# VHH binders against BTB/POZ domain-containing protein 2 (btb2): the designs that were tried, part 2

Target 1, 284 residues: BTB/POZ domain-containing protein 2 (btb2), of Schizosaccharomyces pombe (o74778)
Amino acid sequence: MSMNSSTEISQEPSIMKPVSSISSFVFNAGFLQGTFSDTTLIIKGETYHLHALFLGRSPVLLQKLIENNPKGDVHYTIEVETEDPYVTKESCLFVLSTLYCDSPRIPAEVNVCSVLAVSDLLGLDTLAFEASSLIEKSIRPETMESVIRFLDPNFEGLERLKMGMYPRFTSGLFNKAIQVMYNTLVSNWNTEYARLLCNLPFEVIKDLLESDKLTVGASSMARYKLANEIVKMRASFRKQNHIEGKGDESVVLAFDEGSRGIQLVHIAPGAESRRKIWKATSVR

## First folded at step 1 (VHH)

Design a10 (framework vhh_8k46_1)
Fold by ESMFold2-Fast, scan of step 1:
Structure a10 (fold): chain B 284 residues (1-284), chain A 122 residues (1-122)
Amino acid sequence: as target 1 above (284 residues)
Amino acid sequence: AVQLQASGGGFVQPGGSLRLSCAASGFTFSTYWMGWFRQAPGKEREFVSAISTGGGSTYYADSVKGRFTISRDNSKNTVYLQMNSLRAEDTATYYCARVKTYYYGSGSLDYWGQGTQVTVSS
């Protein structure tokens, strides 16, 4: 359950002896053992026995402590309510433990997305920005779906993706993700990106595949063929999962007659995909 | 009726800047690609820039890359062309156009806006 414990301090305070570093003592006796706990903190129904002095490092918790201890009560009881699924018991334990440390570090084995969620909840801006930075640096084909789902868990659309669920900290991540996708889509569309591409909103797929930043062969036919494979994969996925709300999708090639050599790949949604393709274009 | 109203042209010295605007009406602006094209006297009309429906994808002619920036505001039904570091060779009438795909029976360009003249001269 709780990381707090009621074990006794082994050091004798009345006799001068070598003392552990302050940070080591605070973490071990305070956080892990719950020695001299003066605060009961409840987050999502989980109870933590902690210390007002260290919780006061969170501006959110400090405000709750001040509001709930008028006239100098000897024990605080404060609650933080949230429905955020990224706020987990494990992430709360980690983030709360950082309040008992001089130089907190987010280890590789911790869910960084969950650390950002709890940091946002508790107003720990520095830790939240560190978590966001780690997420940004982790963006590669193998982690792309996890990052995108963190920004937009329900695939609501481009606006959500651009902001993310924690806009103060996540609003730059989608731009980095899309830049990685521009350079890696050709090699990963039917492997690491397959599920992600099937779930992304049409508008994102359209902008991704139509972008001049997408690294595809110099030929418009290479882009057209890639776009067709992805649209075909999306259609197959919708059919297999009985998804009706996304409509039909098609890929067409448009050539600008006023500018020799310019060809634009166009991704068409719903009713437009049912239109007859004009045969005078080099559409295949 | 579909209408595209281009504005913002004028006289400018080499190295100067201009911002062109194209106000659209008569169609659902947010569902169409928009483009800028130009025509110098005695020359054929050439592509300058294009922008996707949501603004996430942009295309530029090699002659203007790094100098011109296309953008759009779907709430105002307007497409813009920011022109920096202008050169004498940029002198032309600039047209905005609704970009059409061939699967709607007529060519790549659906509707042309009126022109706005840009003259770059020392």
Scores: ipSAE 0.000, ipTM 0.087, lowest interface PAE 23.4, mean pLDDT 77

Design a11 (framework vhh_8k46_1)
Fold by ESMFold2-Fast, scan of step 1:
Structure a11 (fold): chain B 284 residues (1-284), chain A 123 residues (1-123)
Amino acid sequence: as target 1 above (284 residues)
Amino acid sequence: AVQLQASGGGFVQPGGSLRLSCAASGSTFSDYAMGWFRQAPGKEREFVSAISRSGGSTYYADSVKGRFTISRDNSKNTVYLQMNSLRAEDTATYYCAAPYGSSWYLDTKYEYWGQGTQVTVSS
């Protein structure tokens, strides 16, 4: 007997209730109550009791459902393995719930970076793009360190920062972060930014401090003073934490042939670069 | 773990391959992320690669990305660095190291250093 032909009626004929919408019934009875669960889904060791029909909306889960049950048995068991630290039980519950409704909104209580991670894991491109857009809009001084850690949790460097860990959705976020850094270094530089600046790769600091988008005053001396303060802070942090691997960072004023009479701020790793600058960029 | 022993270095021609091993002490090995560093004569020590506690996450310096592969075997308390397509610029003494705690290089200092193993890439 087809469930599509079945109807339920109230046993109190004097009280009529409106029929729930398909989307309301699916979300409330299916996801929230677990009614007629036919699938055991395991993500990162955590178990979820769900429905093959709705999990099939994920291309990743659909493939696993088809591969797991070649004989058409009544119950499915499928597993998704990941070591991604951003895949959490809370984000999985939210993302899986979106398969049970139309037009879901990402609530403020859920970590949006974690929503992107799970959406990428399950092949939910629209939700991943929405999560990325929310991350981009949330980039400000107070959230900057968490965004940088999200883009490059393994400290690989500039190319990873540019791409992020989910390149289809996270490429471009670093460019927005750098734009915020340009604005905040000029107007809000203080010790509150110190930790972030100490943890960024040298090539990022070099590009940031040498950029024409960073305007710190009427003269190259203002930029030089800011750059020296940052480099000294980075050196102190490295010494306090016994971090090795690169030479002493330094800031040098140099001359550019295209900028006659104007000194160019140049950031160089170590003293050897300073000795060659005068010959390479001299102007008279 | 405080004791780390790097080995497997030697002489190799450009384009050749070497596999380095880092043997770590006892039951604390699986509690640490592990890293490889190198130092060429007259240069500062530089970061090469790192691997998470479980082995599921890896990091590579841009200079070695696509050529080197880091791996670990927690049952043998050993980290490996497979070095392919070696260049003269890869000539250095290679060190394995562990950070204090479970944080990565930029957030947590690498304090537990082993003796190095020399790699020389020359024709």
Scores: ipSAE 0.000, ipTM 0.091, lowest interface PAE 21.9, mean pLDDT 73

Design a12 (framework vhh_8k46_1)
Fold by ESMFold2-Fast, scan of step 1:
Structure a12 (fold): chain B 284 residues (1-284), chain A 123 residues (1-123)
Amino acid sequence: as target 1 above (284 residues)
Amino acid sequence: AVQLQASGGGFVQPGGSLRLSCAASGFTFSSYDMGWFRQAPGKEREFVSAISYSGGSTYYADSVKGRFTISRDNSKNTVYLQMNSLRAEDTATYYCATEFGYSYGTLEGMDVWGQGTQVTVSS
């Protein structure tokens, strides 16, 4: 019986054969078992046995497949080189597996930053934006250091932090991270943020601690005390790691128009009298 | 990725000289103080020398002061360590580092520093 738009819907047989899941077959036989593999993909020296048909869903891999069109061979060999440390075998396996699925989801067990890195590498924009969204939603005191290192793994400074290493997908994450820090720094600086605060560039620490968005209390002395304790921690960290250079970090009281009551400065060793803009007198 | 590639190590007799180089890539080299550190087998990694981002200030461990000279060329993203009057106690793997970590830190469990450069002072 021919079936078309005029066919009766109610004329289905009472006995049906099991419906096979093509997506399950493709994933299990194709991706996991490598059945009928026609492509050898090499990423960062690691080899994957896959299928041109599914790899073609990546614009980057499709271009490489076209460029390596076999001259009489039925097998493709393509290579993707990268120096990105976030591109790992685990994340490559996960991202490549999404090419064998209709509706992939990023599981909690996989490093989402690494998923973003591989998605960027392979031109998988939808997956990269999904990964970025998950990173943004995960920004908390305990995850902050990992996020900051992801945005600026090369310690290039504030501009890299603002754009991130994958600017199409990570721009704006630093603003979210800093907003979380403004809200939680006072409670978490010496527990969750201590190591991060030691490793951030001086200019970032300066901007953070001098900001009117950081609520430390009503008095300039509360802000001074917090900033001074953080600067002391940073100095101890440098001494502990045998780092010397560009002078002492210090906090001074500042009363300029529009000032938040303190300034962070670099002061040469031996100029201690110049570190204090205001000297307190004792009350008896 | 950040790469700090130390080179110039080798074998030298006591009293000899070696010049180490550290080629930096993947970050704004001219904005950071740089240092040299060393680690002998079975010992903790120790500070050797540091140079400010501008090259205007230099610092040395007491054990190397007067014998070693640190310098940098910001146009070539390179730090140098000139080692003179070498002693058996200077035998170690030498590493270069940024101002915020002597191993430059960890990226996804990866140590960006690699092997360093081996200096062996022996007869």
Scores: ipSAE 0.000, ipTM 0.099, lowest interface PAE 19.8, mean pLDDT 76

Design a13 (framework vhh_8k46_1)
Fold by ESMFold2-Fast, scan of step 1:
Structure a13 (fold): chain B 284 residues (1-284), chain A 127 residues (1-127)
Amino acid sequence: as target 1 above (284 residues)
Amino acid sequence: AVQLQASGGGFVQPGGSLRLSCAASGRTFSSYAMGWFRQAPGKEREFVSAISWSGGSTYYADSVKGRFTISRDNSKNTVYLQMNSLRAEDTATYYCAAKTGSYYTPLSWDSSEYDYWGQGTQVTVSS
């Protein structure tokens, strides 16, 4: 339980005198206790008393140390400005602590999305990729809403989902998420997944249901039935929650393909009859 | 050393509310992660909730999620557990615990990772 105590003492057996290891001393005396601090770091209004030598392991912080102390003063003051809600004091402390040790592990208790956000902010690519890998491994139907909100907090649409908020590290996450979404669409959904489908923007639902990667049963109308059910669920959700300002969502058969030829459309109020010809015949 | 004093326990009817307090001695309270655990007679100690040193992160056991709220006041060296919609199954002795070591001390649901424990406060939910 190496994280359980700040009083780590290491001893060399046999010939060498018992002393704390370099890494243990640096972490405990330097990071935890702030011994011989020479740098005041301000992130999002929170102040950290740290060491230029170790902060220099971050390329972002190194650049700020160089730029904001051209005279080489004995004490540094640097600030990192961010409005990112995932950048929290706890995640900053964890990520900054990794600069005071080698081979850091992301603890299960720390918000991994927040670790990615701070790692991106500070230019810590290896830690950011490790955080992204942990998020990818967590993608399941039960965690899908949390992952989608991390990639696209305001449900803005496909472009945001494909890139995520930290594109260099999060762009791969959408590929895993979309595959889990395709697999879940043809199974029995829990209440949370149904709520996610109701909250996703129309263009996302359109892209999902029109995709050739979504494999539905052998029925030529199976895709239409699934899409129609989702559109009806979304309409009921909008009515129950008094959501207005968009045209009616509908699904029609595309003229050119049949079993995979569906198209999701927005029909403006009063224009519905003009698109009725595209609606599929009920199959029962 | 940190000394923890839990209080606020008592008798409450099902559906009622109760607020537990955990007062800590010591100058380094604000650097510790804090947790609440409970133990019913003849059963193992179980995790209830945890809060990071800054109050920015919280963990809840599934059995109490949505009903209990953990919070802290570092100026008073105190952690609180607000218990709403209490059930007979919540009857237990409630313990507060401190996980010491560092300012970034991660949250844990594992009782073995906590260094200091209060003597506990009894909560009885019955009609």
Scores: ipSAE 0.000, ipTM 0.120, lowest interface PAE 17.7, mean pLDDT 77

Design a14 (framework vhh_8k46_1)
Fold by ESMFold2-Fast, scan of step 1:
Structure a14 (fold): chain B 284 residues (1-284), chain A 127 residues (1-127)
Amino acid sequence: as target 1 above (284 residues)
Amino acid sequence: AVQLQASGGGFVQPGGSLRLSCAASGFTFSDYAMGWFRQAPGKEREFVSAISGSGGRTYYADSVKGRFTISRDNSKNTVYLQMNSLRAEDTATYYCAAGLRPGYSYVFTDESAYDYWGQGTQVTVSS
């Protein structure tokens, strides 16, 4: 004998009127209107009234829901603390809304870096990888400043940073950003990179201009001239904008160990530095 | 070009209020923590308040806690300092500062963590 299945419904149009689709109802009534909200979610001091059932699609939020409701209370209160400046109210609203729909897409108007930050915070791997892919496609000389600030917010230096922020999702972005910068810096430093180069701290500029990955032509003098012009631009920018710094920047030619050549070095003038220095990239 | 333009200073009686504004340009404002520092003539510069890039975290010097409120509007590239219950000791030039490092290193009180500084706005609290 065949048994009845609730998944097999006869098409009797006179009996059934159209109802909202599950996805439409969930998004519009649930997320947008807050109908039957059972969860108060606090992220970074901002409060959201949402639903445990849909928040449970985030592994991070699911764990917090389980931990904060040991007696099976009707209403949940959970909190996510973060000090990440890319986690904004606007990015949280978008990312939380993706939990209320299938196959979400990141719209062009949303800050994709912020979407990646919130997706990482909430354990939403697929959305984080989609955000990372969109950032990667945006890497150009014109957008490099924003990408570097996103990947290296502490200015720890591009050469010292093994992986950028959110390393599970951004390792490819970091490598591509560095490659684009080194490949295009010589041609675009005074146009597309002028603002970035003026805003980077001394140690990052030192790492950049001393790097053997930066190819400035066949001459150590070409590298010296480029570095000196960039340092001059940075000094003029600080003077014009009344930016207080603890010392001036200068470019020094340093002798190669073994006396086989000379190399370029950055030095901030300190009274006790002697001006015979440090380290340089070997040049031909 | 990076610019931080502070405004809203002036003369006020003890117990009065002022709202300072700092308009920023030339950088991605939401990526930067913003701080307020002050300096009276003949004294060293001191920390007043700071706010993270998102606005989610705020910090206050003990001398102003409960009287001053820092806020920001990232759509307007502006940080604000609401100063209530002003005292003669609050008389100083107030400077706004921007830094990427404070947002992540949590060193909001350290002047060296700030990369850009404004020219300042004078606040005078007197009878």
Scores: ipSAE 0.000, ipTM 0.106, lowest interface PAE 20.4, mean pLDDT 75

Design b01 (framework vhh_6qgx_2)
Fold by ESMFold2-Fast, scan of step 1:
Structure b01 (fold): chain B 284 residues (1-284), chain A 122 residues (1-122)
Amino acid sequence: as target 1 above (284 residues)
Amino acid sequence: QVQLVESGGGLVQAGGSLRLSCAASGRTFSSYAMAWFRRAPGKEREFVAAISWSGGSTFYTDSVKGRFTISRDHAKNTVSLQMNSLRPEDTAVYYCAADSRLYTYSEPYDYWGQGTRVTVSA
């Protein structure tokens, strides 16, 4: 671009600089600078100026490019519609940038859950599985709520948690999460897990606290005390936040052979909340 | 209104130690995760360390793990970063950040400080 009318010299340079790699040129000139952009991609109302050749590495975008191939113009316009809150401009920029490089790495600074969501949206299976693996390795008490909310953002319950919102990639995550929860609940119920335990559906809390996999003291009384404190915390949270419960949550003793000695019950509005259940000793 | 103000930056020799502090004003951050990020000359902002809202859990980027320690003082509404065995590569502007989520090592964060400069001489 810096040209003038000077006469060119026929002499060759004595030393030639090496050319940039294909990868570095494609990323810098193509993705960062938008050189020779031929495609307008719209995701969730955000516009991206990119290249059909590189977007074609996404099977989802390739199909849209084929379907919207211009007959006279050389410019493509394609749209991907989504209402997924995990699909953000920042995650789209990162994921789209991976189409312009050979061996993308998910940086520690990028929201891995958002990377999985966009990878699923664009059919980038390898990147989605890598994101899922990173989420699984990050599961600890301090990240538990974020992982659970990612799997079940509307707190629908256990079946949603087992599958997650992107079942092809997330269906294994709850098994790891619940294992960590079983081993760390006693130490974290009133700290790292307090907010999460208040928001989980009753059926999930019931499954968790009645599980023989939950590490608590050998006594059924230790389990009863823990469960009772958690349901009290849940009741206080509902009252403070004006959330209507589906009746009172309560913990009762259960004397079934082979059980851990407690049962969580959801007592309908107006029913006796102090009712005692004697399952093992009932003869009719 | 919310403000995060970093302090404790300065010049230190390689192998030395430095303690950064972040003071929050305009609200209490008892329900917020707190984090430190840094930006080295010529590089993008990167995650350094985070502490959960309860203070019970911490996370570190691999390059500082074992050398840096993040902590919080609930009563003073502050978060601190103890930096030991400093290297020239740790030279950067360090930023304090707060997030209403329990923890995330990714941006965006809700609130950011203006930064404090740390220079580690060889």
Scores: ipSAE 0.000, ipTM 0.118, lowest interface PAE 19.2, mean pLDDT 78

Design b02 (framework vhh_6qgx_2)
Fold by ESMFold2-Fast, scan of step 1:
Structure b02 (fold): chain B 284 residues (1-284), chain A 123 residues (1-123)
Amino acid sequence: as target 1 above (284 residues)
Amino acid sequence: QVQLVESGGGLVQAGGSLRLSCAASGFTFSNYAMAWFRRAPGKEREFVAAITGSGGSTFYTDSVKGRFTISRDHAKNTVSLQMNSLRPEDTAVYYCAAEWGYRLSTFDDYDYWGQGTRVTVSA
């Protein structure tokens, strides 16, 4: 790859120095300098000048190289189309660079979620699982919202969250996130965690507060009080930030055999829910 | 249309027992969750016990668990509260309440209420 304005890489090729390691030579002369490039790779409209030999370490790219030049006798041109917003030029550069080294490490300055997205796109299972593991280990109240949005960017619902957008690699992440939430909900929360609860999708809050894994007290009244506090906080946050909810959120007491004594609902104007809304506006 | 009539209140000594009854009319009894609330002099209305329309699930406030038992009689359209081991702090007016589907939305108030029956527990 030739030098561009987004990089601060030296133009002096490492081959002009005393003998370097294979890995150092391949990375510096091959990836950074684009020496003897034989392949034009286009991902999401961005062009990369690379080498068929190293791109062949990706099973997805290898298949495209074979399909477009079965004999390997001419310059390769291959294209990978995607509309995934997590596939960025910065993450493509990092992931493609891993094909030019033996033991790549994901640096702190790259977006790990984007590394997983590109790794999935290129069939790099080991790197994708490593990225997923790093995401899992980073789950804490401060990062929870980012993880939830990564699992379900289009807010399709609870089933999408359980699988994630890259199910082979992300299906375990929601379960880890929800475990962290259970532990935090029974503690005195600071302002930061309260802000997190306001930003999470309703379906996540519903699943958390109705769960038998959440142990908040001896009575359903304790669970109701906690849920009501969270719902009121979320309503205040939405009003302050002019965010339209899908109806008003509320908590009801439910005494069904399979329930934990409460149910979270969206209150829409209509039927019996109208009466409860009108009663709520009365000053008592 | 919906009518709730309480009975069974009275004066008892501490450690004694009382059985409150609520007769319901004007609705399909099994479609309504039923509850008992109480109001002590100078205090707000407090939840005591509830039972689902099917009678399959019951719920109690911590201070009455093991002492009070709520039950339904579908043949008589009656919900009852058996109060054992009564304490002076149980002194209150007891109200029967009914709610379609037993849903406490924005308020913790029910749609239908009886007039109340007075329970006085002496020291």
Scores: ipSAE 0.000, ipTM 0.078, lowest interface PAE 23.6, mean pLDDT 75

Design b03 (framework vhh_6qgx_2)
Fold by ESMFold2-Fast, scan of step 1:
Structure b03 (fold): chain B 284 residues (1-284), chain A 123 residues (1-123)
Amino acid sequence: as target 1 above (284 residues)
Amino acid sequence: QVQLVESGGGLVQAGGSLRLSCAASGRTFSEYAMAWFRRAPGKEREFVAAISWSGGTTFYTDSVKGRFTISRDHAKNTVSLQMNSLRPEDTAVYYCAAKYGLGYYDTAEYDYWGQGTRVTVSA
C-alpha cells in the first residue's frame, strides 16, 4: 500500500518490483480476454467489460467508480457521455488498453487526434500531451488541412484555431501550423493548401500574406501577385458555393514616398472599404 | 506509383443492388481514412460515404443512409461500398478516395483519388 497524499516518494513502502511478465498477464488476460471483469463501462453507447483496479488510473473513471459504489456492490456500471465525433470505438479501445500497460506508445496505425480526444475525455494528461506532440510533429503541407480541421471543425474562427477543441493540449498547435505554412505556402498554395486557404478566416489569410516571415522572392510584386491569386481563388470559391460573406476581399499595394519606394502588401476585408483617396504609406 | 482502382460498376434496375470495390496498390492505406464520392452528369462531385482508418467509424450522406454500407478489409487493402435499394438519382461515376487519418472530422478533403467507376440505375 503506497497511498501517501501528504508525504514524499521516499516514504512509499519497499516492495518487490514486478517485471514485464506481470504486465503481459494483465494485458492479455485482463484487457484482451476480459478475465475477472468487474466493471461495465459505457462510452457513447459502446459497452466495455473491464476492471475497476485499472480504470482507476484515469482520474475521471476513478471518480465515477467512487460515486457508483456507495453500497459496496461487487460489480460497477459507469457511463461517460460525449458527442465528440473524434471519440470512436477504436480510439476508446486503444486508450483503455493503455490503462493495462506499463509503457504505452501511440502506434502509427492509431488516429492520434482521436487518441487525444479520448485521453482528454478520461483525464489522461500524459497520453493527451503525447498525442498533441505527435500531431505537432506530423504538421506538413499534406496534413495541414486535417490539423486545421481538428482545431476548428465548426469554422468558428481565429480564437478557436488558437485554442483547438481541447485547449489544455491543443493550444499552440496553430502557431506551429502557421510556422510551417510560412516556410511552405509559396510552393504548395495551389496544391496542398488550395482548399485550406479558401476556408481559413480572413484574419488568418491577412496575417499570413502580410507577414515578413512569408518569403516570396525578393520583390513586393511577387507577394502582391501571390496574394491576388489567393484572394481571387477565395472569391471564386465563395461564389461557387453561395457563401454570403461580408463582400469582396482585396489586395492593396502601398509604398513609401520617393523614387525607390518600399512597397507593402495589404489584404483588405472589402466590406468596409472607402472608395475615396488611396495614400502612400511608409514600410513601418 | 500509388493507385486506387475502382470496380463493380455497371447497369442495374431501380430497387436493385451493386457492390463497388476499391483496391489500393503501391502502398497500404492502413493509416488512411477512405471514402466514396460520386459525380452525376452535369453536377458537382458529392460525398457519399467514408470509413475511418481503423474501419470502426462510418459516415454517410443523408440520401444514402440506411441503403449504402461502406466497409474495409485491411488484409486485402480494399474498401467496398454495398449499394442497396438503388434509385435513378444514384446514377453517377463513383470515385474512391483516401486521406491520412490524422485530424479526422471533415471527410471532404482527400489526398488520393481513383479514376472512377460508372453506375447507371434505370427507372
Scores: ipSAE 0.000, ipTM 0.123, lowest interface PAE 15.6, mean pLDDT 77

Design b04 (framework vhh_6qgx_2)
Fold by ESMFold2-Fast, scan of step 1:
Structure b04 (fold): chain B 284 residues (1-284), chain A 124 residues (1-124)
Amino acid sequence: as target 1 above (284 residues)
Amino acid sequence: QVQLVESGGGLVQAGGSLRLSCAASGLTFSSYTMAWFRRAPGKEREFVAAIGWSGSSTFYTDSVKGRFTISRDHAKNTVSLQMNSLRPEDTAVYYCAADFTGYLPYTRPDFGYWGQGTRVTVSA
């Protein structure tokens, strides 16, 4: 008497002595081939045939599995809704595949920003922090604009840049970016950084150009000249692209006699500041 | 100076097809995400489709998925939008946009580079 009429040839060496590693079998047969799939997962309208056991490694997916099939019926159907443009089919496939392997690594061919977005969506903290670390290591003049736009795609301002769009994982990235800008702005302001500087909010430009951390020539006049050129570039960009600003930005060089003749460069937001451009002939 | 020049717009009957093209100059084309946006009369500019710098990542707004296909040609510095099964609600001025971020649709009109637009009119 057998309750299992589907008993296969169990005495063959291939059944008694498995030749593949658990991780290799799980990834190839489970993830790639969908063998013994018990779960239909829908993310952003895209359907994936997967396994509750492995999806349960995501705290977000585990909760959805429990909520949508509390009795543990034979097949699960769960959906994750998102409007995040960084959540792509390619990144979902990669991130979901990490649930089917041990010690996953983010390959160079995958969009690391999208990996972070999907990892955040699915509650995969370790993978999200790894993605953030890779973004941090990529920060250089040639990638600066891309990183800044990832942190603040709508250019909402300095506070958004400090947090990023995924604050738990991205909040440290702007600090690293600004440090690179402090050391590289002088050599890149009219090349790699030109477009970025034209698009950054006034507050960020003000903080950057007024910072004592900004590596500029030895005199306040060098900083004044740099700030004036950047403000001029920003005004030209707005005019050429038919962008209406809140008024013309201006640069002021102020002398503080109480500070033993120290000079301060101050950036003013046009109409809010009627301070005259410094015209003194004896700027030292 | 960066310049994006759109072409291929016109009048078409519902159910018809149009192919829009955008020629990019003054930028390292292979490093930029290219996108199409549209603005219907009396409405705000909306995202339509984007293609990443490598050409492997594409994103579409739900209303055009399965009907529109975005592609790029690095040798010609062009991005194209193949529009099939056109509907009257697709009537708009279509704008080509370029951004140094990989894959990001963006909503602020003062960011990235923009073309002057090409008009598409779909008649019932």
Scores: ipSAE 0.000, ipTM 0.190, lowest interface PAE 11.8, mean pLDDT 77

